# VH-VL binders against q8ixk2r445to577, part 162

Target 1, 133 residues: q8ixk2r445to577
Amino acid sequence: FFGMLQNKGLTDYCFDYNPPDENQIVGHQVILYLCHGMGQNQFFEYTSQKEIRYNTHQPEGCIAVEAGMDTLIMHLCEETAPENQKFILQEDGSLFHEQSKKCVQAARKESSDSFVPLLRDCTNSDHQKWFFK

## First folded at step 8 (VH-VL)

Design p33 (framework fv_zigakibart)
Fold by ESMFold2-Fast, scan of step 8:
Structure p33 (fold): chain C 133 residues (1-133), chain A 119 residues (1-119), chain B 107 residues (1-107)
Amino acid sequence: as target 1 above (133 residues)
Amino acid sequence: QVQLVQSGAEVKKPGASVKVSCKASGYTFTGYAMHWVRQAPGQGLEWMGYINPYSGGTKYNEKFKGKATMTSDTSASTAYMELSSLRSDDTAVYYCAREKYGDWYFDYWGQGTTVTVSS
Amino acid sequence: DIVMTQSPSTLSASVGDRVTITCRASQDISNYLAWYQQKPGKAPKLLISAASTLQSGVPSRFSGSGSGTEFTLTISSLQPDDFATYFCQQYYSYPYTFGQGTKLEIK
């Protein structure tokens, strides 16, 4: 799978990676932003190693979650995907982060109308359902 | 260079409808949300809502639900805002404004369209 | 809704003066605040975003500061081109809201 990774519950929002410094693409938080259909910042690939890859810049980035954290951040991809970079995209659309045993949920940043993907306890909420468009 | 060019001034009677256009150029039209903001004569700015030109998805300020309708034409790179059942207090300058990518504030504005509702 | 209140509503000043305009939010908006300049008969122009980030092409005499609920726009050495109305805007939560405006007039 590849393309825009859209949320079923938070309609019209897609995974987006908009690094402030294009010369250093890693270390920043993945956000949710209005889907735009242009690829670029919203183009992701789900790989056979269960990675969510960002291929727009070189070197390629892979989404990861640090131990004890709930935010998704961009790391460098590795030859063998480490556990913190593995997400199971399930048939029902949930993204299950194996290392933490939690699911990716579309969430508000604090009480604002800025949105981010966060790890949360797994539920059957549409805010935890994702699909490639 | 980025430009937002709006349609000309309109004079309407109470009860009529008006449709204001905003033609975008200098960037990929579908990549950026387009917002609408009005300003009554001698007064401040009031946010009306936005449209995502890619999806057609909209969000309205509660005050303008049922009053304003936002649409877009991707092939023409044009956003539209229609007001129905016009009243005298709809007299204002209506602006389109482009959202800064990923940051939600407005980086470019149209020149404004004056809508006058008389009598 | 988040209410934005500017002070003063009108400010009279002379070229070369240092002027400050304040903007207060009715609740914590972090740094999700923009400042716009509007001249008569024209659209607003973005000056500052994220409370303190000066936009490209805006003269360095303009600066912004603050976070949470209290914000300030400063013009360090007022120029003739600066006589205009200034608006703050929160973009923390929908509906987005603006201050009532501060009109900067020649003294």
Scores: ipSAE 0.738, ipTM 0.910, lowest interface PAE 1.2, mean pLDDT 92

Design p34 (framework fv_zigakibart)
Fold by ESMFold2-Fast, scan of step 8:
Structure p34 (fold): chain C 133 residues (1-133), chain A 119 residues (1-119), chain B 107 residues (1-107)
Amino acid sequence: as target 1 above (133 residues)
Amino acid sequence: QVQLVQSGAEVKKPGASVKVSCKASGYTFTGYAMHWVRQAPGQGLEWMGYINPYSGGTKYNEKFKGKATMTSDTSASTAYMELSSLRSDDTAVYYCAREKYGDFYFDYWGQGTTVTVSS
Amino acid sequence: DIVMTQSPSTLSASVGDRVTITCRASQDISNYLAWYQQKPGKAPKLLISAASTLQSGVPSRFSGSGSGTEFTLTISSLQPDDFATYFCQQYYSYPYTFGQGTKLEIK
């Protein structure tokens, strides 16, 4: 699968990676932003290694969650995906982060109307359902 | 060079509808949310809502639900805001404004369209 | 809704003066605050975003500060081009709301 990774509950919002410096693609948090259909910051690939790859830059970035954290951060992809970079896209649309046993949920940043994907306990909420468009 | 060019002034009678246009140039139209803000004479600024030009998805200020309709034409790079059942207190300058990508504040504004509602 | 209150509503000043305009939010908005300048008959122009980030092309005499609920816009040495109405805006939560405006007029 590849394309825009859109949320079922928070409709019109897509995974987005918008680092301030194009020469430093790692270390920043993945956000959710209005879907725009242009690829670029919103173009991701789901791989057979269960990675979510940022395909619009070289070297390619891979979404990861560091131990004890709940935020999705961009890291460099590795030849063999480490456990912190593995997400199981399930039949119901949930993204299960195997290492933490948690699911990716569309969530508010603080109490604002800006949004980010965060790890949360798995529920049947549409805010935890994702699909490629 | 980013430009937002709005349609000309309108004079309407109570009960009529008005449709204001905002033509964008100098950037990829579908990449940025377009907001609408009005300003009554001698008053402050009032946020009306936004449209995502890519999807057509909209978010309205509760005050304008059922009264304002936002649409866009991607082939023409033009956003529209239609206001129905006009009353005298809808007399205002109506602005379109582009949202800064990922940051939510308004980095570019149209020049404004004056709408006057009088009998 | 988040209520934004500016003070003063009008301010008379002379060229060369240091002027300060305040903006208060009815609840914590972090640094999600913008300042706009509006001249008669013209659209608002963005001056400052994220409470303190000066926009490209805006003169360095303009500065913003604050976080949470209290914010200030300062013009260090007022110039003739600065006589205008200034608005603060929160973009923390929908609906986005503006202060009532501060009209800066020549003394």
Scores: ipSAE 0.761, ipTM 0.913, lowest interface PAE 1.0, mean pLDDT 93

Design p35 (framework fv_zigakibart)
Fold by ESMFold2-Fast, scan of step 8:
Parts: C-alpha cells; structure tokens; sequence
Structure p35 (fold): chain C 133 residues (1-133), chain A 119 residues (1-119), chain B 107 residues (1-107)
C-alpha cells in the first residue's frame, strides 16, 4: 500500500517525517501530525517485507524501532529488512512489532499536544489502529 | 506569496450571530491548520481554536465551545468562524492565522476583522 | 491552563539601546515558545519560533533564548521600527496561551 498512514482513534493525525536537515534525512524521530493530503512528509509505502518505507528522498528511509526505546525513528533501508524495521499490519488495523511483541500507538508526547507513534502493550484501542488513506 | 484576507468589519446587536471569513492564497490550503485568535479592545491575544481544512477536524479552546463554530470550504480556500448569541464582551478583533508546518507557531496572519456588539 | 507572564509590561527605551523582554511559563513548556511583534492597528508578526529560531526576513538584531519556564527576547540595537507590543506564546499544550504583552515605547 501507498499513502498516508492515518490513526483511527486520532482521526486527524497521520505518520509524518519532517527531518530538520535535508542533507541528513535519517536518524530523527517519526512524529504524528495533522493529515494534510499533500503526500510529501506523510507519504509512506508498506512493503511485502513488512517495512514502512519513506520514499520521498534518496536513499530510501525505513521506519525502525529505536534500540532500547519505545520510539520510532527513520533508518536506512536494508536489502533484507532487519527485525527492528518489521511491522505487521494486521486485519484489525493494529501495527504489530514482532521483535518486541508490542503495538504502535498514537500517544501524547510528555504532557504536550504533540503526538508521536510509540510502542505500547497491544490493546484493542482505536489509538493502535492504522490505515492507509 | 502567502496571503490571508479576512472579511470586513461587522457591527451587530446582542443576540445576533456573525460569520467571519479568511481567504487563503499562495499555498496549498489543505496542507496547513488554520487557527483563530481574538483580541478584545486594549487586551492581549486569546486562542480560540483551529480547523484542519483537509479533514474538517476542529479543536476548540474550552471557553469557546458552544459559542464559536469553525468551518472551511476547500474549493474556495476559505476558513470561517461563526460566533452565536453575541454579547457585548464578544467585541474584539478576530484573526485567522496559519500554523507553521511541524512547529505549531503562527507564521502568517490575516489582517483582522473587527466585530462590535452594541445595543 | 498554562499561564504566560511577561516582564516588564511597559518598557521605555531609546534608539540604539539593547532591550530585553522576559517571558515565564507556569510550567515546563520545553522550547515550544513563539515571539510576536504587533504594531497598532496591525496583525501580529511571528519573529521567533521554538524559543530561538529566527523567522525568515526578521532582522538579525532580534534573538530568543531559554527553555523550560524562562525565556528571553533580545533586541541588540533598537531601531525606530521596533517600537511595538511584543507577545510570547506557548504552544506546548492546549489551550495555547499568550503573555499579556510588553509595550515598547520611545523614551
């Protein structure tokens, strides 16, 4: 699938990658931002290798779980996806990270109204349900 | 060039409603949240809420829930803010302001619409 | 609600002066702070976002600093066009709130 990866519970929020420096496009945290329909920073591809690819710039970025953290970061894509870059998009919309046994949840960032995707214990919450738009 | 152009001044009686418009140009209208801020005479700035023109989703300052209604028309690249049941303390200059992408600060503002409520 | 308090409320200064305006938040807002300039009869203009990031086209004599609860706007050498009211704004948490404003007047 291609498109904007939108949250079911936070219906106005989409996966977004907005690196502060165009010359250094990897290594920063993936955020959630108001869906805008322009593609660009919110345009992702879900692949047969269970990757979420950011194809807007070269080299291609792949969303990865930050080592020892609950946060998602942009990393360089590999020829064979490593386990920290594999997310299983389930039929109910859950985005399951097999290596950690956790699900991606739309979460508030430390008492602010800035939202980020974080790994959390899997629940049936709409904040853990995602779909391509 | 980015521009936000608001409708003209309004004078209303108590109990009436008023609908202020904000026409955007020079950028993709659906790509940016539009906020509304008011300033009562001689007072500071007060945030009212925002609308996402892409989805129509809104977020209101609790103080304005049930009082203000924000809408948008994507074909016209125009945002609207309607105030109902006007009272004298609604007298203010009302601004629309565009949210800077990824950084919630307001990078472009309309010129303001003066709403005067008098009996 | 996060309360934003500016100091001073009114400041008299002369062209060429170094001017400092302080903004304090009632709780930690990290760097989610903007500074705006407003002239009589006009809409506010964004000067600085993220506490210290100068907006494109804003003169380099303007600078912002701070994080957490204490923030400062500095004008290194005041010019005639700088006499205006300055507002800080937090965008850390809804509802977004503004300081009461600092009116910079000619001495």
Amino acid sequence: as target 1 above (133 residues)
Amino acid sequence: QVQLVQSGAEVKKPGASVKVSCKASGYTFTGYAMHWVRQAPGQGLEWMGYINPYSGGTKYNEKFKGKATMTSDTSASTAYMELSSLRSDDTAVYYCAREKYGDYAFDYWGQGTTVTVSS
Amino acid sequence: DIVMTQSPSTLSASVGDRVTITCRASQDISNYLAWYQQKPGKAPKLLISAASTLQSGVPSRFSGSGSGTEFTLTISSLQPDDFATYFCQQYYSYPYTFGQGTKLEIK
Scores: ipSAE 0.173, ipTM 0.762, lowest interface PAE 4.3, mean pLDDT 89

Design p36 (framework fv_zigakibart)
Fold by ESMFold2-Fast, scan of step 8:
Structure p36 (fold): chain C 133 residues (1-133), chain A 119 residues (1-119), chain B 107 residues (1-107)
Amino acid sequence: as target 1 above (133 residues)
Amino acid sequence: QVQLVQSGAEVKKPGASVKVSCKASGYTFTGYAMHWVRQAPGQGLEWMGYINPYSGGTKYNEKFKGKATMTSDTSASTAYMELSSLRSDDTAVYYCAREKYGDYGFDYWGQGTTVTVSS
Amino acid sequence: DIVMTQSPSTLSASVGDRVTITCRASQDISNYLAWYQQKPGKAPKLLISAASTLQSGVPSRFSGSGSGTEFTLTISSLQPDDFATYFCQQYYSYPYTFGQGTKLEIK
């Protein structure tokens, strides 16, 4: 399925990818931004390979987490999804990154009120609950 | 062509309320946060808060909580900012401003609405 | 709240001059800073966002630099149309805050 990937706890915030250089869509951090319903940078597809695809650009981007890191980064999608690009959207709304055994959480940037998606230990927090809209 | 057109000047007595409108055109109204900024005569800019027209969600500067109310009408592509219990120190030019997608700067502004509170 | 301090508060300059305005944040705001130009009786106009990204339609003589707590707006060759008040604004955390403004006036 596909759409805006919205946070249950921060109901006004959605996954968003807006790289500063339109000619280099890979390697930048995924952010959270006010949900706007326009699609584009907030339109993601959850695939049968457990990928979260950013499919508004070519080549298509897939959200990944590199070993030892907690930030969600855009990488190129591959024909067979690598383990670092696999997220399980669970029945309770948690988004589980299988390789790290952690959950995606809407978290504050250090020393600010701004939010970004980060890997954290799994909890029942609404900040770790996501749904497509 | 993106435009934000605000309602006309208002002169109010202390204790009254005023509701300023900001009509958007030339873009998808629900795609951008609408902020409100005021400027007292001869003074700098003061951020009041924003509304997300898609969700109706709002964020206020603590200074304006209980004083300002932000709403929007998606079908009319219009944002509103209401000030209650007006005092003379609410005299200012009130601006609506669209937040640029992705980097948060205010890329388009309304022309401003002058609100004068006097006896 | 994050306090934004501009220097100088008033600047007198002549056409053709190189003009520099500084903005300092009371804490690290990364590159979440915008610069605005305001002429008397008019709404502010966005010149620069993300500290250094020049907005479409803004003359190339305007440039921004800086990160963290110290930021600079530069006009490389001042034109008559540039006499105005300039404001910096942080959008790193709520409430968003503006500098007090720098009035650029004819020498």
Scores: ipSAE 0.020, ipTM 0.646, lowest interface PAE 6.8, mean pLDDT 87

Design p37 (framework fv_zigakibart)
Fold by ESMFold2-Fast, scan of step 8:
Structure p37 (fold): chain C 133 residues (1-133), chain A 119 residues (1-119), chain B 107 residues (1-107)
Amino acid sequence: as target 1 above (133 residues)
Amino acid sequence: QVQLVQSGAEVKKPGASVKVSCKASGYTFTGYAMHWVRQAPGQGLEWMGYINPYSGGTKYNEKFKGKATMTSDTSASTAYMELSSLRSDDTAVYYCAREKYGDYPFDYWGQGTTVTVSS
Amino acid sequence: DIVMTQSPSTLSASVGDRVTITCRASQDISNYLAWYQQKPGKAPKLLISAASTLQSGVPSRFSGSGSGTEFTLTISSLQPDDFATYFCQQYYSYPYTFGQGTKLEIK
């Protein structure tokens, strides 16, 4: 799959990555923003290695979760996907992070001025359901 | 240059409908949400809802459900807000406002459209 | 709905003064607060987002602070162009809501 990764509960919000400096494309938090259909910051690819890739810059970024954290951070992609970069997109739309056994949920982060995807205990909430447009 | 240009003032009788337009220029129209905010004479600002011009998706303030209808025409880069069953307390200035990013609620505003409802 | 309350409703000040306007939310909104300036007959203008992030082109004499339920807008040295009505707005949850406004007028 590739395209905009949209939330079912926040029906108009998509995964978005807008790094503050084009020369430092990794290490920043993935956010949610209104789906706009222009690609760029909202264009992601779900790969056979269960990665969510950000392909608009080189080198390519891969969404990861750092130990002890609940936020999604952009890391450099590796030849073989490490466990912290693997997400299972289920048929019901849940996005399951295998290493932590948690699901990605649309939420607001304290001290942030945006909606963000966060790891939470898995539920049947529409805020934990995602699909590619 | 980003500009939002709204239609002119309207005077309507109770029970009528009014449709206000907001023409966008200077940016990619489908890349930004368009919100509507009203301001009654001498009063504060009241959020009515938004439309995403890319998806056509809308979100309304509960107070305006069934009364306001938001639409957009991407070929004309124009957003519309229609109010039905007008009452005297709908007399207000109606603004369109762009949401640039999720972090910026309203970075550009239209000049406002005065709607007066009187018999 | 989240209720936003501003104080004072009217503030009289002189050019060169330091002025502060306060905004209180009825529940925790983190830092999802914006400040707008409105002059008579004109549309509002965004000054500050995320409680403290200054909009590009806004003079540095404007600053915002706070988080949770208490927020302030400060003008460090009031200029003639600053006499206007100021509104706070929460964008933490729908419906978005505004404070009632603070009118800043010449003393």
Scores: ipSAE 0.009, ipTM 0.625, lowest interface PAE 8.2, mean pLDDT 86

Design p38 (framework fv_zigakibart)
Fold by ESMFold2-Fast, scan of step 8:
Structure p38 (fold): chain C 133 residues (1-133), chain A 119 residues (1-119), chain B 107 residues (1-107)
Amino acid sequence: as target 1 above (133 residues)
Amino acid sequence: QVQLVQSGAEVKKPGASVKVSCKASGYTFTGYAMHWVRQAPGQGLEWMGYINPYSGGTKYNEKFKGKATMTSDTSASTAYMELSSLRSDDTAVYYCAREKYGDYWFDYWGQGTTVTVSS
Amino acid sequence: DIVMTQSPSTLSASVGDRVTITCRASQDISNYLAWYQQKPGKAPKLLISAASTLQSGVPSRFSGSGSGTEFTLTISSLQPDDFATYFCQQYYSYPYTFGQGTKLEIK
């Protein structure tokens, strides 16, 4: 799968990587932003290694969650995907982070209406359901 | 060069509808949310809502639900805002404004469309 | 809704003066605040975003500060071109809301 990774519950929001420093593409938080169909910052690939890969800029990035954290950040992809970069996209649209046993949820940042994907306990909420568009 | 060019001034009677246009150029129209903001004479700015031109998805300020309708035409790179059942207190300058990508503030504004509702 | 309150509503000043305009939010909005300048008959112009980030092409005499609920816009040495109405805006939560405006006029 590849394309825009859209949330079912937060109906017009997509995974987005918009690094503020173009000289440092890796190391920033993944956000959710209005789906726009331009590719670029919203173009992701779901790979056979269970990676969510960002290929718009070089070096290629892979979404990861650091131990003890709940935010998704862009790391360098590795030859063999480490456990913190593995997400299982299930038939029901759940995006399960294998290492933490948690699911990716569209969530408010700082109680604002700005949104980010965060790891939360798995529920059957539409805010935890994702699909490629 | 980013430009937002709005339609000309309108004078309407109470009960009529008005449709304001905002033609975008100099960027990929579907890549940016378009917001609508109004300003009554001598008053402050009031956010009405936004449209995502890519999806047609909209978010309205509750005050304008059922009153304003936002649409877009991607082939014409034009956003529209229609107000129905006009009242004298809808007299205002209506602005379209482009949202800064990922940051939410308004980086470009249209010149404004004056709508006058005679009572 | 988040209520934005500016003070003063009107400010009289002379060229060369240091001018400060205050904006208060009814709840914590972090740094999700923008400042706009509006001249009569014109659309608002973005001056400052993220509470303190000066926009390209805006003179360095303009500065913004603050976080949470209290914010200030400062003009260090007022120029004739600066007489205008200034608005703060929160973009922390929908609906986006603006302060009532501060009219900066010649003393």
Scores: ipSAE 0.453, ipTM 0.842, lowest interface PAE 2.5, mean pLDDT 91

Design p39 (framework fv_zigakibart)
Fold by ESMFold2-Fast, scan of step 8:
Structure p39 (fold): chain C 133 residues (1-133), chain A 119 residues (1-119), chain B 107 residues (1-107)
Amino acid sequence: as target 1 above (133 residues)
Amino acid sequence: QVQLVQSGAEVKKPGASVKVSCKASGYTFTGYAMHWVRQAPGQGLEWMGYINPYSGGTKYNEKFKGKATMTSDTSASTAYMELSSLRSDDTAVYYCAREKYGDYYFDYWGQGTTVTVSS
Amino acid sequence: DIVMTQSPSTLSASVGDRVTITCRASQDIRNYLAWYQQKPGKAPKLLISAASTLQSGVPSRFSGSGSGTEFTLTISSLQPDDFATYFCQQYYSYPYTFGQGTKLEIK
């Protein structure tokens, strides 16, 4: 699967990676932003290794969650995906992070009306349901 | 290079409707949210809402729900804002403004459209 | 709704003066604050974003500071083109709200 990764509950928002410096693609938080259909910052690939890849720059970026954290950040992809970079896209649309046993949820950034994907206990909420467009 | 060009001034009677246009150029129209902001004579700025030109999705300030309708035409790279049931207190300059990608503040503004509601 | 309050509402100054305008938010907005300049008969123009980030093409005499609830716009050496109305805007939470404006007039 590849394309825009859109949220079912927060209906007009997609996974987006918009780093402040084009020469540094790693280490910044993945955000949710209004879906725009242009690809680029919102074009992700779900791989057979259960990675969510951002292929706009070289080397390729892979979404990861560090131990003890709930934020999704961009790391460098590896030949064999480490556990912190593996997400199971379920048939119901949930994104299950295997290492933490939590699900990706659309959430407010720091209580603002800007949004980010965060790890939360798995529920049947539409805010935890994702699909590629 | 980025330009937002709005339609000309309108004079309307109470109870009428008015539709203001905002034509975008110099960028990919569907890539950026378009906001509408009102300024009554001698007053401050008031946020009305935004439209995502890609999806047609909208968010309105509660004050303008049922009063303002935002639409867009992607083939014409034009955003629209329609006001219904005009009253004298709708007299204002109406601006379109483009949202800075990922950052939410307004980086480019249209020149404004004056709407006058008089008996 | 977050209420934005500016002070002063009007400010008289001379070319070469250092002027400061204050903006207060009714709750913590972190650094989600922009400053706009509006000249008579024209649309607002973005000067500063994220409380302190000067926009490209804006003269270096403009600067912004502050975080949370208290913000300041400073013009270090006023020029004739700077006589205008200045607005602060929070973009932390919907509905986005603006201060009432500070009109900078020739003394």
Scores: ipSAE 0.761, ipTM 0.913, lowest interface PAE 1.0, mean pLDDT 92

Design p4 (framework fv_zigakibart)
Fold by ESMFold2-Fast, scan of step 8:
Structure p4 (fold): chain C 133 residues (1-133), chain A 119 residues (1-119), chain B 107 residues (1-107)
Amino acid sequence: as target 1 above (133 residues)
Amino acid sequence: QVQLVQSGAEVKKPGASVKVSCKASGYTFTTYAMHWVRQAPGQGLEWMGYINPYSGGTKYNEKFKGKATMTSDTSASTAYMELSSLRSDDTAVYYCAREKYGDYYFDYWGQGTTVTVSS
Amino acid sequence: DIVMTQSPSTLSASVGDRVTITCRASQDISNYLAWYQQKPGKAPKLLISAASTLQSGVPSRFSGSGSGTEFTLTISSLQPDDFATYFCQQYYSYPYTFGQGTKLEIK
């Protein structure tokens, strides 16, 4: 799968990677932003290694969650995907992070009306359901 | 260069409707949310809502829900704001404003459209 | 709704003066605050975003500070081009709200 990774519950929002420094594409948090259909910051690829890959900038980035954290951070992709970069996209649209046993949920940043994907206990909430568009 | 060019001044009677346009140029119209803000004479700024021109999805200030309708025409790179059942207190300058990508504040504004509701 | 309150409503100053305008939010908005300048008959122009980030093309005499509920816009040495109305805006939560404006007038 590839394209815009859109949330079922937060319906007009897509995975987005908008780093402030184009010469440093890693280390920043993945956000959710209004879907716009132009690729670029919102173009992701789900790979056979269970990576969510970001190819718009070089070097290529892979979404990861560091141990003990709940935020999705852009890391460098590796030849063999490490466990912290593996997400299982399930039939029901859940995005399961096997290493932490948690699911990716659309959530508020600091109680504001800006949104980010965060790891949360898995539920049947539409805010934990994702699809490529 | 980014430009937002709005339609000309309107004079309307109470009970009428008005549709203000905002034509965008100098960027990809569908990638940026377009907001509407009004300013009554001698008063401050009041946020009305936004539209995502790609999806047509909208968010309204509750005060304008059912009163204002925001739409867009992607082929014309134009956003619209229609205000119905006009009253004298709808007299204001209406602005379109582009949201800075990912950051939510307004980086470019239209020149404003004066709407006068009288008699 | 988050209420934004500016002080003062009007400010008389002379060229070369240091002027300070304050903006208070009714609740914590972190640094989600912008400052706009508006001249008569014109649309607002963005000066500062994220409480303290000066926009490109805006003179360095403008600066912003603060976080949470208390914010300040400072003009270090007032120039003739600076006489205008200044508005703060929170973009933390919908509906987005603006201060009432501060009109900066020639003394």
Scores: ipSAE 0.779, ipTM 0.921, lowest interface PAE 1.0, mean pLDDT 93

